# VH-VL binders against Coenzyme F420 hydrogenase subunit delta (frhD), part 2

Target 1, 183 residues: Coenzyme F420 hydrogenase subunit delta (frhD), of Methanocaldococcus jannaschii (q60339)
Amino acid sequence: MNETMKAEIESQDDELFDLTPSYLKKEIMVLACGNILFADDGFSVHVIEKLNKILTDKEKQKIALVDAGAGAPQQVLTLIDENSKTKKIIVVDVIDWGIKPGEIKIIEKDELPNPKYHRLDSHDWPLAPLLREVAEKYNIEVKVVGCQAKYISEPDVYIGLSEEVEKAVDKAVEIILRELRGD

## First folded at step 4 (VH-VL; framework fv_ifabotuzumab)

Design a19 (from I4 with heavy chain Y100T)
Fold by ESMFold2-Fast, scan of step 4:
Structure a19 (fold): chain C 183 residues (1-183), chain A 121 residues (1-121), chain B 107 residues (1-107)
Amino acid sequence: as target 1 above (183 residues)
Amino acid sequence: QVQLVQSGAEVKKPGASVKVSCKASGYTFTGYYMNWVRQAPGQGLEWMGDINPNSGGTNYDEKFQGRVTMTRDTSISTAYMELSRLRSDDTAVYYCARGTYRFWSGYMDVWGQGTTVTVSS
Amino acid sequence: DIQMTQSPSFLSASVGDRVTITCRASQGISSYLAWYQQKPEKAPKRLIYAASSLQSGVPSRFSGSGSGTEFTLTISSLQPEDFATYYCQQYNSYPYTFGQGTKLEIK
């Protein structure tokens, strides 16, 4: 595809019979978080664009590539319910973990904040505890592929990744393909 | 360049309300959670809640639930914390503090200078 | 709520000393712990996040370690400007909670 990645990659769905978004009808979701307009914050968009070119049409029937942007990952996650086909979520995002720029940090489900200890009404949870809650409730496997940013240009528009983060794109693609294919 | 500037000291009577402001500059206001933390004289730090300035969604500590309201005005990059039905034990310095971008909140890298609120008869 | 307990509450030390402060969480918090320094009449300053990650601009004599329920802040060679109160904070679960503080003072 020669177009900007959308919240979901449109597929040939039977929308006449069911208005559920196509990404909720697939077993695996790769959820990209970030904004291509803000330097390294575009990391995840570059990752899913490469995955879109590498994955076969057959694989795309089972795997949803979702460009959730900076503000919509929480919204995507809140649409998951008992009827969703989602069994695995791979989140791709920049992260501030205090490691070297471009270094990949893998966060497993049990390393995410534990929602069992949250005592407040969940009106606007950060992504990490919301991801844990959704995964626990619906028995979904989760892996976060995070990249340490060097430069986020927000609020100024700057299209392009730092050298270190650009090199991390291929590493993230490799990690995700191993998760998807068992290579 | 990144700064949080808070409103000035307030003296209130028991039962009154106080509204503290926190003006952000040098970053995208809507990209980071904003936390509110208070500190009573001679005491430790106490987290009150946070707000997502993009959505306006809030999380409050149960201790303050029903008395605290956190809001924001994106047009002027300002967060507000209003505490109602003030008691003498609400006397404290109130801080705003910037949380993390999108993935987590609560490890507060930039802090306002603090607003002293004194509740006395 | 997750209770954060610091030890000691008060510590006397001399310039050049190696200082350690511990923080214990009542429940597992993985590495979702930050350390703050607060000087009299000033706002807190973050030193460490993600249990062991040094905040940009903070001197390398500060280090953090630990995971789960037991955490340590170390100052390898105490300087005059390091006399302050130190707080740990968990950000694993709402409500976010702080330790009671450790006041580091001159002997």
Scores: ipSAE 0.427, ipTM 0.777, lowest interface PAE 3.2, mean pLDDT 86

Design a2 (from I4 with heavy chain F103W W104F)
Fold by ESMFold2-Fast, scan of step 4:
Structure a2 (fold): chain C 183 residues (1-183), chain A 121 residues (1-121), chain B 107 residues (1-107)
Amino acid sequence: as target 1 above (183 residues)
Amino acid sequence: QVQLVQSGAEVKKPGASVKVSCKASGYTFTGYYMNWVRQAPGQGLEWMGDINPNSGGTNYDEKFQGRVTMTRDTSISTAYMELSRLRSDDTAVYYCARGYYRWFSGYMDVWGQGTTVTVSS
Amino acid sequence: DIQMTQSPSFLSASVGDRVTITCRASQGISSYLAWYQQKPEKAPKRLIYAASSLQSGVPSRFSGSGSGTEFTLTISSLQPEDFATYYCQQYNSYPYTFGQGTKLEIK
């Protein structure tokens, strides 16, 4: 084996042992929360599916689309550390804010619950205060793009969005694209 | 039809332990935190702690640290609150209440009916 | 801990009256405030969440307002079934804390 081939093989061995999730190596994370099986709870999955078709390969080098499901967003956020390349997180989810079904609400970092006053013996925080802690600790920009749900079928399986929430998918995509491309 | 149904009244001696159950139905049990709140006779509401039924992780008020243990059994959608080394001032009605769900601003939208715990010699 | 203080602690009113209950937080809690109604020997019922969002099934005569440290629950035209104890609660920071309660009784 010549010197060039040996160098290539050594590089491949290094890559084999890099177990860091790819979404932590990109500047921007779009984090989808929710479950496609439970009617409007599937909102974020529809949003990231459309973003995946619209974003170019070049944009995907800097933007990670992460489908965390209903229970795993906390796990995704807890993997962020000082070595992560994440500079911005856009969370996409349904909300219950008492506004009109299908209406989009943007929740800014300062509107999230403040973890600084927590006096806990455990690390198991709800998503909202956890997102704020991660954002402040690692100096990450965060926004939550929330859509007011009309119908969540949980625990019964129902695949499909209400009319109001389905119309909100395109609005959320437009808002997120402006956020991603305006930077 | 979301419901939380609690176990029946308990009478305990000082120094004993009590374990109250809260059975959930009508929703995905692991999707919401479960809170425990108590109310002494003629007094206001006091938050004790919460549990994430998905992970089993807990958060307790400092007043109860070392005496309270919150657990759950996902196979029967039931949460438990155990309070040890009981004192007479632990006499109260104990409530479970459904907590946080992701980014939902709503909190404690459904409550159990309450469990009366009396601590007397 | 974030201390929640309600005013007044006791209120006498007549059917048809406009009733206002105030809740003050010792630290900023944004809009992470709920209001509950409790009748004797019953569990509390949530009326308002996110400071101003009305719980499904709660009559429109109930409204909530405020943000940060000052919050208000208003009953625009008091009905006989509204005589109860009312509690505010912050869910911004652990430990979650309740106000001391406001007992609303018939005049």
Scores: ipSAE 0.561, ipTM 0.815, lowest interface PAE 2.3, mean pLDDT 87

Design a20 (from I4 with heavy chain Y100L)
Fold by ESMFold2-Fast, scan of step 4:
Structure a20 (fold): chain C 183 residues (1-183), chain A 121 residues (1-121), chain B 107 residues (1-107)
Amino acid sequence: as target 1 above (183 residues)
Amino acid sequence: QVQLVQSGAEVKKPGASVKVSCKASGYTFTGYYMNWVRQAPGQGLEWMGDINPNSGGTNYDEKFQGRVTMTRDTSISTAYMELSRLRSDDTAVYYCARGLYRFWSGYMDVWGQGTTVTVSS
Amino acid sequence: DIQMTQSPSFLSASVGDRVTITCRASQGISSYLAWYQQKPEKAPKRLIYAASSLQSGVPSRFSGSGSGTEFTLTISSLQPEDFATYYCQQYNSYPYTFGQGTKLEIK
């Protein structure tokens, strides 16, 4: 099952006659980007799995945990509009920044590529400038929690994280919980 | 091994069209943007545009807009760049290069070998 | 468009020299800058990305620094195989733009 179908199945939990995805009705979205089938690319899936076990049912009423997969993060972001309840997005993903494997890098909204300098009337924006544009247009707080990957097995299936990235899962969970709980 | 293999050299007359292919292997084709960059003889590198192979969405430099068309065929992991109404100053080596992968700074980490296009009468 | 300007356009150096090439952006691009090496009749090879991150397999004598509008590529001890043309490129804003190139020649 692809990652787009997973996100759509989650939206099917909404009221029968209101097909708006449930994650757009909550104040906070934790957006997991990556594919569990490709070694360290599965980092964000492991993070949201742990968050799902830690967060209470009361917290889940205002916090959406969205597994967007590798190909659907842009699609999730493009569904945000004036009627969405989203006030904060925490993006969880692997990065390649040339830092040590398993090291966490926090990217603030103002550090994302700025689409205001784009000269093209872009039909299809890469994730980072799209995230910046959506956040500024709808006044949404944004933070990216990125982990330096060591090994991505793509295109070969390999389920499991490298030792360094596996240790980073708990660090990311701690950082996200502080963001969610206001510590 | 991640590899991009391009089609062979082309010789065209002014006014003709050329379509260059770029076959990807060793990674998930739909996960990365594909860029097209050209280089005229003795000149620097010039970005033409990119395509998202997942959506088919494209971004073209305004200099080429109206003459360039970028497409892909996901069933054979191949990207295409077609340039129409060729002029002599379109003589160049055309490269495909693997683009962004989400928050990866993996921009143009792998390049095709290049396709020489000569436009002359 | 964001204009990328390299300095110098031509540089003559000897094996063992420390070489520095600069790249300036007409607008702020944070760290969204890459450096490429191109040898005659070959495709460019990426050396540096995210302004300072060394591409796997590239010798440690290559390093990048800078953020915002001013960037540098440094080769700490020039080797014979390093004589080539070097390009910077911003990937912050569309259209993506390259510097004009710096040709590194043997003295």
Scores: ipSAE 0.652, ipTM 0.844, lowest interface PAE 1.8, mean pLDDT 88

Design a21 (from I4 with heavy chain G99D)
Fold by ESMFold2-Fast, scan of step 4:
Structure a21 (fold): chain C 183 residues (1-183), chain A 121 residues (1-121), chain B 107 residues (1-107)
Amino acid sequence: as target 1 above (183 residues)
Amino acid sequence: QVQLVQSGAEVKKPGASVKVSCKASGYTFTGYYMNWVRQAPGQGLEWMGDINPNSGGTNYDEKFQGRVTMTRDTSISTAYMELSRLRSDDTAVYYCARDYYRFWSGYMDVWGQGTTVTVSS
Amino acid sequence: DIQMTQSPSFLSASVGDRVTITCRASQGISSYLAWYQQKPEKAPKRLIYAASSLQSGVPSRFSGSGSGTEFTLTISSLQPEDFATYYCQQYNSYPYTFGQGTKLEIK
């Protein structure tokens, strides 16, 4: 997702003098991870762009679409506190799970690394155990909608998804919409 | 081709410090965590800690806390592991290993060749 | 810390044998387990990740299975180059921990 689209999604409900990000004022957060510069790593950008076009204005009052990129998801998660309205986080990302390229894997909260066995401050943690810690601490429901990558071009710039991952975009959108709207 | 190249062997006296380097090439250095693992002669593998080269954030095993410092220099794609107050039982081969945890499964898929550190009088 | 225990610690086998090494975690680690092969004076080489995913370039005679607390590495038909020490490693929780190793030697 480009910066203009990201700004529109995150700041649509901005309030004068309130510095709390708009996405923390909504019940559901769809958190897109990834980098469009590195082939299949751009998967989540395509998913969140389609969701932005499909969701109604009424649904967007309760659902935040957040393009966090590759490095910022941890920062987004560390901003969640007792005053946040977040009740559910759906993470969208590519995965390396050893399944067929383009196959969607749902990772449930219980499948994430257990933070109670970590001794370290959350800001030093990888995304997966941080996500679980935040979710357990603030009683937030979590699902990761992951797509098995075929080709990640890093360090070379290549804009565009592999055929298998491109076909998975619509399936991920459908799964997320079912999750957002009830089964 | 992805490669991790480590600094050469070191011989140190008890109480000294050693700083091992690990130079990365063939990938985006800041996109991958770097782990440090050691192996004493005839013993198994022991994880020491990791560093996020993008942020500089570190995670250390409690056993090494207070003696280990992990740093990086992004301008030369190099990670460092410094171990202080060396004891004879710190004699080991020290390895760096790349780990990309963002993909929801961690792994150490590429390893350096190892640096032998001998602590003796 | 999560303790990883391998069995056996030492195994003698012949070329062509089916070899199985087990790894047990002291608590549940889902599928966050890797297997490594290490030859004398060399760095470890990853064989398996996510409990059952074969690393690119590793021969298909190697396979991994299991989830939760019990895991196995199987070599379906042992070759001369397979004599080495094998380690399991959990990456579910910090600190990352390795099994003690299984040394596979010629009978």
Scores: ipSAE 0.099, ipTM 0.626, lowest interface PAE 3.8, mean pLDDT 84

Design a22 (from I4 with heavy chain G99S)
Fold by ESMFold2-Fast, scan of step 4:
Structure a22 (fold): chain C 183 residues (1-183), chain A 121 residues (1-121), chain B 107 residues (1-107)
Amino acid sequence: as target 1 above (183 residues)
Amino acid sequence: QVQLVQSGAEVKKPGASVKVSCKASGYTFTGYYMNWVRQAPGQGLEWMGDINPNSGGTNYDEKFQGRVTMTRDTSISTAYMELSRLRSDDTAVYYCARSYYRFWSGYMDVWGQGTTVTVSS
Amino acid sequence: DIQMTQSPSFLSASVGDRVTITCRASQGISSYLAWYQQKPEKAPKRLIYAASSLQSGVPSRFSGSGSGTEFTLTISSLQPEDFATYYCQQYNSYPYTFGQGTKLEIK
């Protein structure tokens, strides 16, 4: 009945995911991308879990922590419209940028691709150009906090980060907290 | 471990359709985009389009719009590229190639072996 | 569409030579550029991504540089197995586009 391997992917059974429309009613969205089942691909899940424990209830009134997994970030972004309160999106993900494992790279809005897409047939926007399109259309600030992966176990299940990426979790949390609190 | 295996060579008449398959193994099929790239004899590489196997959504180069259809079957980890109303200048080797869906992606890291399609009367 | 132009289209060289191939984009593409190697009757193999990042398992004699609109692929000391056709590809925007290719052959 669906193309996903499991119904839980469609329903997003992760306990950290904000399932209510409240993430569209908050000014800041921290969007975690990745899969905890595949070693370093779980980086963003660890980051958002730590942020959930650090942020106060008052901060959570204006900051949405969204664990979107591998396929759902596009769905979250697609729901943003002119009535949404989103003014800033911080994306958290692993990258393969050819830098040292565990090194953090910040990708700014101007570094995101800006593609031309056909709309005559079925279409599916890749996350990066969709993020740029949504951000430009609705005047949203964007920052991507990426961590260079060392080991992604896909397709084999391996729960746990490499030592380098595990150490990067705290650095990413610190960067995100400054981004959230420094303005 | 990661492998893309394509269907065998095809010989078609002008006006016919061809459907090339690409079977993936050694990775999560729905976690990566599948690209189709062709190469006419003695010519360079030409991107045709991509498909997200998770959603079935597609992006096509304008040159092929209206003649190309990309699909997938997640139950057998197989992607398909169908090209209709074939002309002699569609004679080429057709490749499937995997790319990441992430922000820093669009480069193709694993390629199928290619499928030769010959269009002749 | 972003047009990718390689120079030269054809190059003759000897084993041990330093070889440089250039690639120009008609619009700025930041570092969203890959380099591929293709041997006769085989599928392309990725050498470089993000303009300068060497793919794991690719010999260190290969290197990439550049950003924006001008890019280079360098082979510091040509080996017999390096005689092939080389392609650059931009992945900054759809449609993805390739250069016309540079055929590297024995002098």
Scores: ipSAE 0.242, ipTM 0.695, lowest interface PAE 4.0, mean pLDDT 84

Design a23 (from I4 with heavy chain G99A)
Fold by ESMFold2-Fast, scan of step 4:
Structure a23 (fold): chain C 183 residues (1-183), chain A 121 residues (1-121), chain B 107 residues (1-107)
Amino acid sequence: as target 1 above (183 residues)
Amino acid sequence: QVQLVQSGAEVKKPGASVKVSCKASGYTFTGYYMNWVRQAPGQGLEWMGDINPNSGGTNYDEKFQGRVTMTRDTSISTAYMELSRLRSDDTAVYYCARAYYRFWSGYMDVWGQGTTVTVSS
Amino acid sequence: DIQMTQSPSFLSASVGDRVTITCRASQGISSYLAWYQQKPEKAPKRLIYAASSLQSGVPSRFSGSGSGTEFTLTISSLQPEDFATYYCQQYNSYPYTFGQGTKLEIK
């Protein structure tokens, strides 16, 4: 979890009395995947921090900014059910697609793996096919905003983005704002 | 350096069980799915299943369902594949191979050296 | 299950030749396809992922193309070390499936 986002969540005491996570009560979810401890793997955390500063209080009533970390985005998706208010999910992550470091790739729902031949509990699925399954089952719009990584320091701790990926943060923020605001 | 090191060759009788280990080093064990792929002599590659080391969740090919069990021990960064009720046609080289899991997985980049399992009476 | 079919199953070629191997999926798999090279008594080595992305350290004479149901692996100028068996693999849907393999031998 990002420290700034964690502090804000902890200050919203009224939401803590409701057992339903606040991000499931909002129409739009921006789901940040990655680990700030491993260089470029922290890309999405920097994106969500900037969005948090730019979005108005009114926009935050319908848009949830979720810092899911490296291992927890599947958990967030499996909590979505027919009672959730989620209508749109924007996933933010680093990618390895053999393109130039810092280049942004947009992945649409139809480009995600089609899991219709899966016979397994969704809790065990990788993020991409799980995202498509959830989107199709609950009629949710999906877009993935991916950035080509240059350096991932795993298993060594290194806090900070490569120069190319750091420059991509503002471009990703712009793309996401257009998606959220319809510009 | 990223490495996957597998246990040594096994000779088993029909009806027995075999448990192959795969020891990971040089990366965060819980950040990658571990796949198991086998290859019978002179044949192609056959996917058996994978395990998410973070959750312990598994995905098995239906052909092996009920005979295969995949587990892991995160304290020693080791994955295991146990195949029971062995038949002569289970004679194969068994490989472990990692795949990044966060957004997409299944394209295996680092492979173990393979473990030869021979099933004969 | 998604069936992966390679063509040809066996190919004879000479050093310097341009070699093309085709892989067909029974269902649409977008770009979720990888290519592997396997030499005798060794584990497979990944050459290509996401249909067209070259694995770091793999020579530029290898290239991949295609999307949906038809994919191609090309070796632009065959070298002696390239004689091996090549496999395609889909990672779109469980269970993951491999093509039957293409054995590339010297002519």
Scores: ipSAE 0.338, ipTM 0.746, lowest interface PAE 3.5, mean pLDDT 85

Design a26 (from I4 with heavy chain G106S)
Fold by ESMFold2-Fast, scan of step 4:
Structure a26 (fold): chain C 183 residues (1-183), chain A 121 residues (1-121), chain B 107 residues (1-107)
Amino acid sequence: as target 1 above (183 residues)
Amino acid sequence: QVQLVQSGAEVKKPGASVKVSCKASGYTFTGYYMNWVRQAPGQGLEWMGDINPNSGGTNYDEKFQGRVTMTRDTSISTAYMELSRLRSDDTAVYYCARGYYRFWSSYMDVWGQGTTVTVSS
Amino acid sequence: DIQMTQSPSFLSASVGDRVTITCRASQGISSYLAWYQQKPEKAPKRLIYAASSLQSGVPSRFSGSGSGTEFTLTISSLQPEDFATYYCQQYNSYPYTFGQGTKLEIK
């Protein structure tokens, strides 16, 4: 094998055997929940996409932008353990809180449900109480940035946000940047 | 329209088991938890447990621990609740009800019509 | 377990009356409280979620308020179809628990 071929093979082997997700090696996680295929359910994807363009490469060394989709946020949270570097989680999601469509609601850690129960199967906590359990167990700061949905098309595919929710994207980005930068 | 349709009434003897079904339609079955709630004649509502249809994982009230089993079949969007070692005080209407979608979403809460289970000797 | 206590257990009222039902939790539950209406031989119907959010399709005469441990359901101008049993439910922590119910009957 020549030198260039050896280097490429070794690089691929390193990638294959490094099974620790990069987002667990960073201090701050911005966790986007939702699915771009289902109208307003794509809110968080648009937020994380804008953040990706605004944050510098230096900031991205400490801040992970994680697009978890609708089903994977619980899986992301369950991978957090004693060896993870996570100190802060900002969750971005669409909510149904009975407020005006496009209105942003911030949910703090102490507002999260607390489903402590004898013999609760830890593999099947609902996401909100799982977030609180993980935050309390590992001393992680938590903030949820939620946007009131107007229309979610699931199970039908509809790409695009309602006007109200689209306008909320910039407000959410502003709030998150303040949390990330201490402004 | 979102609907939950339950199996028909059952009459059982003490010591028997009963298995109630709940067929979901009009939404993504695996996206919502399914709760089971019962109501004895002339009494209030009592939560029994829930199941995550995506994973199959369950949470039960301690009062039913060891006697209740909740399962689902995703291919037919159907949830099941089996209660064993029946006693006369298990006589009740058993309801399935749609729970959590994600962590913040309180989408329209839908209930099945109820299944009457009578335990008598 | 979190105990939910409703007051009153029984209420007589006339059409047009303002009716208030209270619900107390034995521990703080933030805003994770729902209100249900149940008519004889029917499944419960959710009226309110997140303590104060009105379920779509539910008349605006119904409203919920409160947070933490003390909650109220108000019907501002009672209609004939509102005579039913009302239940509060906390969904803050397992096991989920219901109040004992308030039966609203015509005077």
Scores: ipSAE 0.401, ipTM 0.765, lowest interface PAE 3.2, mean pLDDT 85

Design a27 (from I4 with heavy chain G106Y)
Fold by ESMFold2-Fast, scan of step 4:
Structure a27 (fold): chain C 183 residues (1-183), chain A 121 residues (1-121), chain B 107 residues (1-107)
Amino acid sequence: as target 1 above (183 residues)
Amino acid sequence: QVQLVQSGAEVKKPGASVKVSCKASGYTFTGYYMNWVRQAPGQGLEWMGDINPNSGGTNYDEKFQGRVTMTRDTSISTAYMELSRLRSDDTAVYYCARGYYRFWSYYMDVWGQGTTVTVSS
Amino acid sequence: DIQMTQSPSFLSASVGDRVTITCRASQGISSYLAWYQQKPEKAPKRLIYAASSLQSGVPSRFSGSGSGTEFTLTISSLQPEDFATYYCQQYNSYPYTFGQGTKLEIK
């Protein structure tokens, strides 16, 4: 395990993230991207906190909830290899797609960018083409559950979601639960 | 204020090399990709490549591979594009442009003023 | 490489007209498309990203639409300062590619 990667996961560790390295041994990963310190960028943290309270212990044997934080989602993805049990990744993040603030957009695998010379071993690549490459290489199903942001405070600390994004949290939870449980 | 300032015009002979600089200010240099785009007289825009200033990693259009080298100096927030073995059809205005990939979108939002490179005998 | 084709290559229009420029990709690019405006002897200025997101500071008369392979840039009420060449650009796959440009002249 990469020491920097392990340290970052442990730094963000709470009851929800005691699954490291167990998240690589589970079939489904819900990957929260973003930082609670930066206004709407905290959207995904609120979503996984609610999922953690709703999912049963039995479901958590199959489903890993991973709070990657703003800087770590690329590092989580680069740990996936042929020995990992991951079959599906659901990414939860804010988006900037010019739709109404708080509107949910599902980005499918085939909608992700596919750069010609993408490299799996790079921590520098943008999340979206890295996710596409990992999904293609290891035959993993992927979806991004994105919420249109209204306000991102980075680099300034501002804890709290805009009204529109706050209202989107429960809708995202509902969508993810349907994806996890079937309808 | 975010600004990209490029080096001055160059006149080169065929076979020579040219190195264009792009000095960034008003933002964290290592947080954004730097793109290089050129435009021949009366022609459209042509993407040449990009560099990640944090890692030094580069992507080049195959047309320029083997002749182009993109580098950066993080201590002075400056990106460089060097094009070797110049031909007359390399005569163009060369632009640097800041690229940002975040929140599942990518954009070249700030552009340098351009550097005119003329290749003639 | 993904080829980007714009229509029309040249366009003359009057102040107040609605102008539409089309961009077609040779392969599906989802919504990874930007539109740029370039005035004579100036660097390009981005107008639209993610096919439909308006760049901050750009007038609301500009709008973008489309997904997959067909995209449009619309100027709802043409102004004299809109005299320029317009380019679409895909950023779905390396190498990033531009359309050939649409030169717009105001009469």
Scores: ipSAE 0.381, ipTM 0.719, lowest interface PAE 1.9, mean pLDDT 85

